# VHH binders against Low-salt glycan biosynthesis nucleotidyltransferase Agl11 (agl11), part 6

Target 1, 357 residues: Low-salt glycan biosynthesis nucleotidyltransferase Agl11 (agl11), of Haloferax volcanii (d4gu70)
Amino acid sequence: MKGVLLSGGTGSRLRPITHTGPKQLVPVANKPVLEYAVEDLKEAGITEIGVILGHKGREEIQNLLGDGSDYGVEITYIVQGNPLGLAHAAGCAKDFVGDDDFVMYLGDNILKEGVVDLVESFESGDFGAGIALQEVENPQQFGIADVDDQGNVTQLIEKPDEPPTNLALIGMYVFSPAVFDAIEQLEPSWRGELEITDAIQSLLEDGYAIDSHVVEGWWKDTGKPEDILEANQLVLEDKSLKKRGTVSDDATVDGRIELAESATIEDGAVVRGPVSIADGAVIKSGTYVGPYTSVGPNSTLEGVHIENSVVIGESSINTSGRIVDSLLGKGANIGSADDFLPEGRRLVVGENSQLKL
Below, E stands for the ipSAE of ESMFold2; O stands for the ipSAE of OpenDDE; V2 stands for 0.75 times the mean of E and O plus 0.25 times the DockQ between their complexes.

## First folded at step 1 (VHH)

Design d1 (framework vhh_7d4b_2)
Fold by ESMFold2-Fast, scan of step 1:
Structure d1 (fold): chain B 357 residues (1-357), chain A 121 residues (1-121)
Amino acid sequence: as target 1 above (357 residues)
Amino acid sequence: QVQLVESGGGVVQPGRSLRLSCAASGFTFSDYAMGWYRQAPGKQRELVASISGSGDSTNYADSVKGRFTISRDNSKNTMYLQMNSLKPEDTAVYYCAAEIEYFGSDLYDYWGQGTQVTVSS
């Protein structure tokens, strides 16, 4: 079985390239989202991976993943060009895949349990495709599956106005090579894209059985900053965290903390987990790093009170202000004015309260 | 605050024309591609036309090629859809859409509230 990892396209051909960098490389718990997908595929026994590249970020993605040897896999890069939909992206992998079955993994998705069970379920029978499903509250925004009492897929529809169920297709699929013939026959959807749900529906109409697997544990589509912050919380909550770096005697460190070998928490700093602090990061005196914060490599924090945030890396933050629920881009330089920096607190206080601030 | 407001819809006889407008605010208009989508009764929403941020590139659904023209005026933060030779099958709610970059690393879809176009036959 091969793997096909989608790292291309913004989901629309309407848009000129105006992004600063590929969203698949945004870190969650100090690890690029795309690396979680590679690791999940490797865990499922998949060592030959085709990475589908879009118009932007090709060099950055290739620099991260290389030939795949650092991950114990072999990576082949495939250029999609125009972002004409997920089925179009899959079609670009035809020559790479050949006659093998393959897992298709969206590189901006992150999944607690990986894809081992999805792959094993697919391999247990004679299926044209296997789909991963999750119950959602907003089914109009997803591809939706209808399933019978035995778990067999009966229909699929992309972004339906009247969804038959709340079972959404999440970013992991397994396909037989029969999918390529289905893709060749597709016409663009109402979005102007070749939809993967239409390809799977075509397989079903051609008499193929379609396996379904309702994923246990959490799943996140990391398309928005809010999604990145939530994924960061979920990964930090579940991850095994180790302190390998230096903690000064007069630092206060509570809870679960990942501290990389060359990271330092200095005297007068306060860190309360779960937190991840990457190599080269320095948490200086007067800094508070609170729960669900990741501090990326070579970042220096001094005086700031930061919580539930992602510092991507290469950043200098020297301010007495409070930062919360934030995603700070690579190379951020946040400093205080020479005279003063505004500080703010929001308080909701009951009757007869006494406060010391 | 990103806001998209459609106008110009109405009831029209077959063969006539309408011009839809989409007024945009809350983002740097000229940096982002925009499009018109429509949803007819009992059908899924479909892309009608799209235009690049500069206005140099356009795309059209096969059903409207040669009849509809998308354009934009970046000085007025407004996108237009000129609809000529209207047919009963063009009857739909028309939506303005924009894809906006946020934090320099991500893309959000924003939609207007829609404007009804009815072509009587």
Scores: ipSAE 0.000, ipTM 0.229, lowest interface PAE 11.4, mean pLDDT 81

Design d2 (framework vhh_8pnl_2; at its last look DockQ between E and O 0.03; V2 from the best seeds 0.00; counts 0 for: pae O 16.4 > 2, unsure alone 61.5 < 65, placed apart)
Fold by ESMFold2-Fast, scan of step 1:
Structure d2 (fold): chain B 357 residues (1-357), chain A 120 residues (1-120)
Amino acid sequence: as target 1 above (357 residues)
Amino acid sequence: QGQLVESGGGLVQPGGSLRLSCADAGFTFSDYAMAWYRQAPGKERELVARITSGGSTNYADFVKGRFTISRDNAKSTLYLQMNSLKPEDTAMYYCAAYEVTIDSGSYDYWGQGTRVTVSA
């Protein structure tokens, strides 16, 4: 079985964060989202992975993943031209996949369970496709599956006005090579894109059985800032956290923390887990780092009280304020106003920025 | 995130014209494909016209030659010019914004709708 990892998309809902990098590389617990997908595929025994690249972030993604050897996998890069939908992206992998079954994994999704059970379920029978499902409270916003008492898919509907169930398709699929013939016969939907739900429906109409697997535990599509913060909480709650760096004798550290080997917590700092602090980060005197915060590489925090937040990295935060529920982009510089200036705040704010002061 | 506001609906006689507008102040308008949908009482919502970020247009067969979709990225506004209106064009008209991606599928933003009534 091969893997096909989708790594395109502009990430407009994460702007301005995605102005300087692709959304798949935004970190959760100081690890790029895309890296979790590679690890999930390897855990399922999938070591040959085709990565579908969009227009944005090709160099950054290739720099992260390389040839795949650091992850124990072999990566082939496939460049998609104009984005014409998920089924079009899958179709770009035809030559890479050949006659093998493959897992299709959306690179901005993250889940607790991984894909081992999805793959094993698919391999237990003779299926044209297998789909991962999750119960949702807003089924009108998703592709929705209707399933029989044995878990076989009977119907798929994209964004239905009257959903037959609350079982939404999430970002993981397993396909037989028969899907490529289904994709070739598709015309663009009324939205002007080739829908993956239409490809699966075509397989069903051609007599293929379609497996379903309702995933256990949490799942997140990391498309919005609040999704990144929630994913960060969930990963930090579950992850094994090791303290390898330097903690000064006069620092206060409580709870579970991940402290990278070259990270430092200085005297007069207070850290309360679960927290992740990456290599090169320095938590200076007067700083409070509270639960569900990740501090990215080469970041320096001084005087700030920060909680339930993601500092992506390469950042300097030197202010006496409190920061909560925040996503701070790479290279953020947050400081105190100069003593010469009138008291107040000086802000340079980009598009889609949201501030509560 | 993002908000679309429609305007320009109203009551018009058969054969008349209306111009609908859809304004956005909440997201990067020029990055999105835009569309007009309509929903008549007791019927499903249906696509009327679509325009890509690059300006390519598609129309439903029932409006070809009568309706024209256009956009003004500098004003963050989408338009639908409706000519030769018929009673069967009576519906609530919605604008929508889509981001076509190769992952996570399409992103949809919808307006609240503007009512168009075509009657004598």
Scores: ipSAE 0.013, ipTM 0.435, lowest interface PAE 7.9, mean pLDDT 84
Fold by ESMFold2, look of step 2:
Structure d2 (fold): chain B 357 residues (1-357), chain A 120 residues (1-120)
Amino acid sequence: as target 1 above (357 residues)
Amino acid sequence: QGQLVESGGGLVQPGGSLRLSCADAGFTFSDYAMAWYRQAPGKERELVARITSGGSTNYADFVKGRFTISRDNAKSTLYLQMNSLKPEDTAMYYCAAYEVTIDSGSYDYWGQGTRVTVSA
């Protein structure tokens, strides 16, 4: 079985963070989102992965993943031409996939379960495709699947007014190679996209069985800053965290923390988990780092109280204020204006930034 | 937030022309595919025309030959030139912008719409 990992798009809803890189590289608990997908595929025994590259961020993604050897996999990069939707992206992988079944994984998704059970469900029968589903509160906003007593998909409906179920399609699929014939026959929808749901429906109409798997646990797409913060909370709550770095005798550390080998918590700092602190980060005197905070590599925090926030990395935060519910981009500098006249905030703020002062 | 803003709607006689504009305050259009949709009261929203970030266009059959979609990325503006208007073209017209992503699906940004009325 092969993996097809989709990593396109500019991530405009995550600006300004994505002005300097693709959304799939934004870290959650100090790990880029795309790496979770690679690890999920590896855990399911998938070691040959085709990564579909869009128009933007190609070099950054390739720099992160390399040839895949650091992850124990083999990566082939596939450049999507003119993007026309998810079915088009999948079709670009035809030559890579050959005659194998494959998992299609949307690279900005993160989920607790991974894809092992999705693959096993697909392999339990003779299916043309398998789709991952989750119960949602607002099914009118999603593609919806109707299933029979055996878990076979009987109907797919895009954003129905009267949903037959609350089972929404989420960003993971397993396909047999038969899907490529279905994709080749597609016409663009009225939105101008080749729809993956239409490809699956075509398989169903051609007599293939379509499997479903209801995913257990949480799932997030990481499309907005609040999604990153929530994903950070969920991962920090669920994952085993390891304390490897240096904690000074007069520092206070309570709860579960991830502390990288070269990270330091100095005298007079307080850290209350769950927290992740990456390599080269230094938590200095007067700093409180509260639950659900990730401090990225080579960042220095002094005197600040910070909670439920993500510091992406290479940042300097030296202020006596409190920062909460915040996503801070790479290289952020936050200092004090206390000694300056006229009184007021001093801001250098890039395009698309959102501040509440 | 970033908000698409449509303009250029209004009342026009059959056979007339209108040019709709859509501006994206705060985002660079070159990263987006853009589209015009329309919705008459009590009907489903339907695609009128789409233009990719690279300039490829697609039109609904009912507007081919009459409407032209275009974009000016330097001005961050999308246009819909509507010629030979018919009473059936009466609807609220919406500008949509989305990155046609190959992950998590398209993120759709929608304007509030501009009314087009083609008089009987």
Scores: ipSAE 0.013, ipTM 0.455, lowest interface PAE 8.2, mean pLDDT 86
Fold by OpenDDE, look of step 2:
Structure d2 (fold): chain B 357 residues (1-357), chain A 120 residues (1-120)
Amino acid sequence: as target 1 above (357 residues)
Amino acid sequence: QGQLVESGGGLVQPGGSLRLSCADAGFTFSDYAMAWYRQAPGKERELVARITSGGSTNYADFVKGRFTISRDNAKSTLYLQMNSLKPEDTAMYYCAAYEVTIDSGSYDYWGQGTRVTVSA
């Protein structure tokens, strides 16, 4: 079985964070979202991975993943031409996949339990596809699966006006090579895209069985800042955290703290976990780092009260203010405004931004 | 940019045959689905036949087994063998290319067309 990892998209909903880089590289608990996908695939025994590249962030993604050797996998890069939808992206992997079954993984998705169960279930039977489902509040925004009383998939509909169920397809699939034929027969939807949902429906119509599972753990599509923050919380909650860096004697550290080897918590700083602090990060005196905060590499925090936030990296935060529920882009510089009273601020800040709080 | 160039059109008697060719340049031919369209005077452009990158074919209802679409990836050429031609088949014939699938409104490439005239 092979892996097909999709790393396309504009990341428009994550702007301004994604002005300078792809959304798949946004860190969750100080790890790029895309790395979770690679790890999940590897965990499932998948070591041959095709990465579908979009128009944005090709070099950055390739710089991150390389040839896959650092991750114990083999990576092949495939450039998608026109962004004609998820099914189109999958179709681009036809030559790479060949006659093998494959996992399609949307690179901006994070799944708590990975894909091992999905893969094993698929392999235990004779299926054209395996899908993962989750109940959603707004099914009109998703590919939806209709299921019978026995739980068999009877229909798949992309963003139906009148959804038969609230079971939405999440961003992990298992496919047989038959899906490529289905994709080739597709017509663009009303949105102008080749829909993966339609491809699966086509398989169903052709008599293939669809293996479906309702996901029990958490799943996140990291398409917007709130999703990143939630993912950060969830990962930090479950993550094994190691303290390897330097903690001064007069620092207060409580809870679970991930502290990278070259990270420092100085005297007078307060850190309350779960928190992740990356290499080169410095937490200076007077600083409070609260739960579910990730501090990216080579960031300096001074005097700030920060909680439930993601500092992507290379940032300088020197303020007496309070930062909450924030996503701060790489190279952010935040200072104090003399005429501004410290208030809790929710921020989404792009790369190399300068703010006064 | 990719280009498609049709050839093989001409005047033929009813019941006659023509073989149209469409040669590509500037894109990876094997990655594209291909199609033939035609447009008669005063009529809308209509699909004649399509062939996917994998070789699956589909024909319009009016073809009724008279036409065969094929492709040679090595030569980057699309063909339309037209047999048992009728006056109603008189039209400008266009070849089109679309990545993965066929959509008459969103093809990546169109040819300039070759004229087929069927007349006694």
Scores: ipSAE 0.000, ipTM 0.208, lowest interface PAE 16.4, mean pLDDT 89
ESMFold2 (binder alone), look of step 2: mean pLDDT 75; pTM 0.759

Design d3 (framework vhh_ozoralizumab_d1)
Fold by ESMFold2-Fast, scan of step 1:
Structure d3 (fold): chain B 357 residues (1-357), chain A 120 residues (1-120)
Amino acid sequence: as target 1 above (357 residues)
Amino acid sequence: EVQLVESGGGLVQPGGSLRLSCAASGFTFSDYYMYWVRQAPGKGLEWVSEISSSGSYTKYPDSVKGRFTISRDNAKNTLYLQMNSLRPEDTAVYYCATVEIYDSGSWDYRGQGTLVTVSS
């Protein structure tokens, strides 16, 4: 079985965070979202992965993943060109997958349980496709599946006004090569795109059985800052955290903490987990790092009290005060304005930044 | 958080024209592709037009191509649909729409709609 990982899309909802890179590379617990997808595929025994590249972030994605050897996989890059929908993106992988079955994984999604059970379910029978489903409270916003008592898909409806179930399609699929013939027969949807739900419906109409797997545990797309912060909490709560770096004798560390080998917590710092601190990060005197915070690589924090936040990396935060529920983009520089009289804050911010002071 | 409010619908004679507007708020409008979709009585949603974030690319189905024109004013956070040579089969509720993650297979936002009736 091969893997096909979709890494297109612009990340407009995450600006200005995505000004420094594609949305699939935004970190959750100090790992780019896209790496979780690669690791999920590897866990399911999938070692040949085709990565579908869109218009933006091609070099950044290729720089992260390389040839795949760091992850124990082999990566082939496939250029989609114009974004004509998920089914179009899948169709671009036809030559890569050949006659093999494949998992299609949307690279901006993160999933607690991975895809092992989805793959095993698909392999347990003779199916044209398998789909991952999750119960949602707002089924009108999603593609929705109707299923029989055996878990076979009987109907798919895109954004229904009267959904038959609350089982929403999430960003993980398994396909047989029959999907490519289905894609070639598609007409554009109301969005002007070739929809993956239409391809699956075409398989049903041609007599293929479609497996469903209701995913246990949490699922998140990473479209909004709130989703990233929530994913960060969920991953840090469940993740195995190991302290490899340096903790000074007069530092206080309580709770679960991941401290990378070259990270340092200095005298007078306080860290309370669950927390992740990446390589090259330095937590200096007077700093408090509280629960559900991730501090990205090569970041220096001094004097600040930060909690439930994501520091993406390459950042310097040297200021008093409290930061909560925040996403700090790559290369953020937040400093003291102590040399101004009267007291105040000197701010240099990017386009479309949002601040509550 | 995303809010889309359509206006400009009404009763019009066959062959007439209408201009629809959509006021957008709660997101950075200039970063998003925008769409018009419609739903005729007793039928499903039908895509009507698409416009890129800058306005440089537009797309239409054959049913409205040459009669409808989509446009946007990013300074005013407003989307427009100019409808000419209207036909009875254009009778529908028209919705302003956008997608949060267009490569994720999920659709995100649609306004409450504005009714267009083409009848004598």
Scores: ipSAE 0.000, ipTM 0.175, lowest interface PAE 14.9, mean pLDDT 82

Design d4 (framework vhh_5c3l_4)
Fold by ESMFold2-Fast, scan of step 1:
Structure d4 (fold): chain B 357 residues (1-357), chain A 121 residues (1-121)
Amino acid sequence: as target 1 above (357 residues)
Amino acid sequence: QVQLQESGGGLVQPGGSLRLSCAASGFTFSSYAMSWVRQAPGKGLEVVSDISGSGGSTTYADSVKGRFTISRDNAKNTLYLQMNSLKPEDTAVYYCAKETVELYGGDFDYRGPGTQVTVSS
């Protein structure tokens, strides 16, 4: 079985964070989202991975993943030309995949259980496709599956006005090579895209059985800042956190923390886990780092009280204020407020910034 | 090559009405969802309304629900926004946007400088 990892899209809803890099590389618990997908595929025994690149972020993604050897896999890069939707992107992998079955994984998704069970379920029978499902509260916004009492798919519909179930397709699929013939016969949807749900429906209409697997545990797409923060909470709650760096004797550390080898928590700092602090980060005196905060590499925090936030990295935060529920981009520079009259703050903010002051 | 051209903006008093139009070319208009997006002075972009390619499904931001109506004429390749009971806070540049046909979808592709709407006495 091969893997096909989809790494396109511009990340407009994450700007200005994505101004400096693609959305798939935004970190969760100090690790780029895309790396979780590669690791999930490797854990399922998949070592040959085709990465589908969009028009933007190609160099950054290739610089991260390289030839795949650092992850124990072999990576082939495939460029999608015209962006005609998910089924079109999948179709670009035809020559890479050949006659093998493959897992298709959306690179901006993160999943607690990985894809081992999805793959094993697919391999347990004779299926044209296997789909991962999760119950959602807003089924009108997703592709939705209707399933029989044995878990076989009976119907798929994209963004239905009247959904038959609350079982949404999430960003992981398993396909036989029969999917490529289905894709070649597709017409664009009302959105102007070749829909992956239409390809699966075509397989079903052609007599293929379609497996379903309802995913246990959490799943997140990472399309919005709120989704990144929630994914950060979920990963930090579940992951094994190792303390390798330096904690000064007069620092206060409560709970679970990940402290990278070259990271330092100095005298007079307070850290309450779960927290991740990356290489080169320095938590200085007077700083409080509270639960569900990730401090990215080469960042220095002094005097600030920060919690439930992601500091992406290369940042300096030297302020006595409280920061909460925030996503701070690479190279952020936040200084202390001026206490002289007239009082004020000097702000240089990007497009789509959200500030509550 | 996608081209979108907005028109119909102008000065109107509070409580008044305006209808914006967007002429589209360079793509199969009926096959794509369209949006109206606005930017008030000194603020970021806000999506005010969306419409499906067929016109069968529409959405609205909470700030404009009950006051604005989005519609389209696929035979004329034109998108409309009917704006009623206008308020000073509706003052903004309004952009017509085509949903991008990017890998994951959901992004916006807007064109031109938009059309200025000013609600003032």
Scores: ipSAE 0.000, ipTM 0.201, lowest interface PAE 10.7, mean pLDDT 82

Design d5 (framework vhh_7aqx_2)
Fold by ESMFold2-Fast, scan of step 1:
Structure d5 (fold): chain B 357 residues (1-357), chain A 125 residues (1-125)
Amino acid sequence: as target 1 above (357 residues)
Amino acid sequence: QVQLQESGGGLVQAGGSLRLSCTTSGRTFSEYAFSWFRQAPGEEREFVGAISWSGGSTDYADSVKGRFTISRDNAKNTFYLQMNSLKTEDTAVYYCAADTVYFEGSYSLDEYDYWGQGTQVTVSS
């Protein structure tokens, strides 16, 4: 079985957080979202992975993943070019996949349980495809599946006005090579894209059985800043957190904390986990770092009270205020106003960064 | 690579109509999504309308919805903005834009890889 990891799309809903890099590289618990997908595929026994690249972010993704050896996998890069929909992206992997079954994983999704159970379910029978499902409260916003009493898919519809169920397709699929013939026959949807749900429906109409697996545990797409913050909470709650860096004698550290080897918590700082602090980060005197906060690499915090927030990295925050529920882009510079000016804060942050000061 | 060239601008009286055209480079026209933006004197550039790579999806700013229609002609490597019931507030330089990304329902200026030079539209009272 091979893996096909989709890393296209521009991340417009996260810009300018993604202005200088692709959305798949936005960090959750100080690790790029895309790395979680690679790790999930490896855990499922998948070691040959094709990464589908869009027009933007090609160098950044290739710089992160390399040849895949750091993850125990072998990575082949496939250029989609113009992103004409998920089925088009899958179709670009035809030559890479050959005659093998493959897992298709959307690189901006993150999943607690990984894809082991999805793969095992698919391999338990003779299926043309397997789909991952989760119950949602807003089914009109997703692709929706209807399933029989044996878990086989009977109907799929994209963003239905009247959903037959609340079982939404999430960003993980398993396909047989039969999917490529289905894709070649597709016409653009009413939304103007080659839809993966139309490809699966075509397989169903051609007599293939389609497996369904309702995933256990949490799932998040990372399309909005609020989704990144929620994913950050979920990962930090579950992740094994180790302190390798320096904690000064007059610092207060409570709860679970990840402190990278070159990170420092200085005298007079207070950190309350679960928290992740990356390499080169410095938490200075007067700083409070509260639960569900990730401080990215080479960032310096002084005097600030920050909680439930993601500092992506390369940032300087020197203010006496409180920051909560915020996503701060790479290179954010937040300081106090000049003593000769009226009281205030001088902010230089990314356009789509969300702040509550 | 795409190059864009606008035409069809000019002076029109309130209540009148104009059709703007944007002609693009040929080979991959059908693979691009296209949009129109405008910039009024002393204001920032704002979104007007968009059409997906297949032509199956269109979107408009609330201020022009029902009055403006965007369309594309793949045989001519051209896309259009039909402007009806023009108001003095529609006076602006109109820019066409193209992107190599699929239609995401977001129209931030940074999403567009290619821009035209702009064409002036003046609506007199």
Scores: ipSAE 0.000, ipTM 0.185, lowest interface PAE 14.8, mean pLDDT 82

Design e1 (framework vhh_7aqx_2)
Fold by ESMFold2-Fast, scan of step 1:
Structure e1 (fold): chain B 357 residues (1-357), chain A 126 residues (1-126)
Amino acid sequence: as target 1 above (357 residues)
Amino acid sequence: QVQLQESGGGLVQAGGSLRLSCTTSGRTFSSYAFSWFRQAPGEEREFVGAISYSGGSTDYADSVKGRFTISRDNAKNTFYLQMNSLKTEDTAVYYCAAKRYGSGYLYTHPYEYDYWGQGTQVTVSS
């Protein structure tokens, strides 16, 4: 079995965060989202991975993943060109996949349980495809699957007014090579895209059985800042956290904390987990780092009280005040205003930034 | 079952323009996706640009984006590479390539193409 990892899309809903890099590289618990997908594929025994690249972020993604050897996999890069839908992206992998079955994984999704059970379910029978499903409270907003008592898919409905189930399709699929013939016969949808649900429907109409697997645990699509913050909480809650770096004698450290080998918590700092602090980060005197915060590499925090936030990295935050529920981009510089009256803030704000002061 | 032949190569000064053509002898031109690759001496063939069978999708290597344009003319069984603002680094043998398929996606690796031209030399002087 091969893997096909989709790493396209502009990430416009995350700007200005995605101005400095693609959305798939935004970190959750100090690890790029895309790395979780690679690790999930390897855990399932998949070591040959085709990464589908869009127009944006090609160099950044290739710099992160390289040839795949650091992850114990072999990576082939495939350019989608113009984005014509998920089925179009899958179709770009035809020659890479050959006659093997493959997992298709959306690279901006993160999944607690990985894809081992999805793959095993698919391999347990003779299926043209397998789909991952999650129970949701708002099924009208998702693609929904109807399934029989054996877990076989009987129909798929996009954003139904009267959903037959609450089982929503999520960003993980398994396909047999039969899907490529289905994709070649597709017409663009009303959106002008080749839809993956149309390819699956085509397989059903050709007499293929379609497996379903209801995923246990959480799933997140990291398309919005709120989703990234929630994914950060979920990963930090589940993750094993180790203190490897330096904690000064007069620092206060409570709870579960990941402290990287070259990270430092200095005298007069307070850190309360679950928290992740990456290599080269320095938490200085007067700083409070509270639960569900990740501090990215080479970042320096002084005087600030920060909680439930992601500091992506390469940042300097030297200000008294409280920051919560925030996503701070790479290279952020937040400092104190003038020492003299009148008190105030001097701001240089990026495109699409949203501030509450 | 197409045969490809490049034309339009030659010597040009940096900053100049050239238009390469690739003519096909097969009668199924509209069913093929096409691409241009180039190869400098001692190097592997590298991707330059691609166009889908419908002409609705194109893609380019980052080094040529904004300078090169790929197009096709189904009536003439020919596709083209318009090269503008040429640099000395663009000096290479340019190859056209073709692959038959019925979908709208693109191919960007040499191993994906079934048919190749013999190549045409482009030399960009300073």
Scores: ipSAE 0.000, ipTM 0.123, lowest interface PAE 20.8, mean pLDDT 82

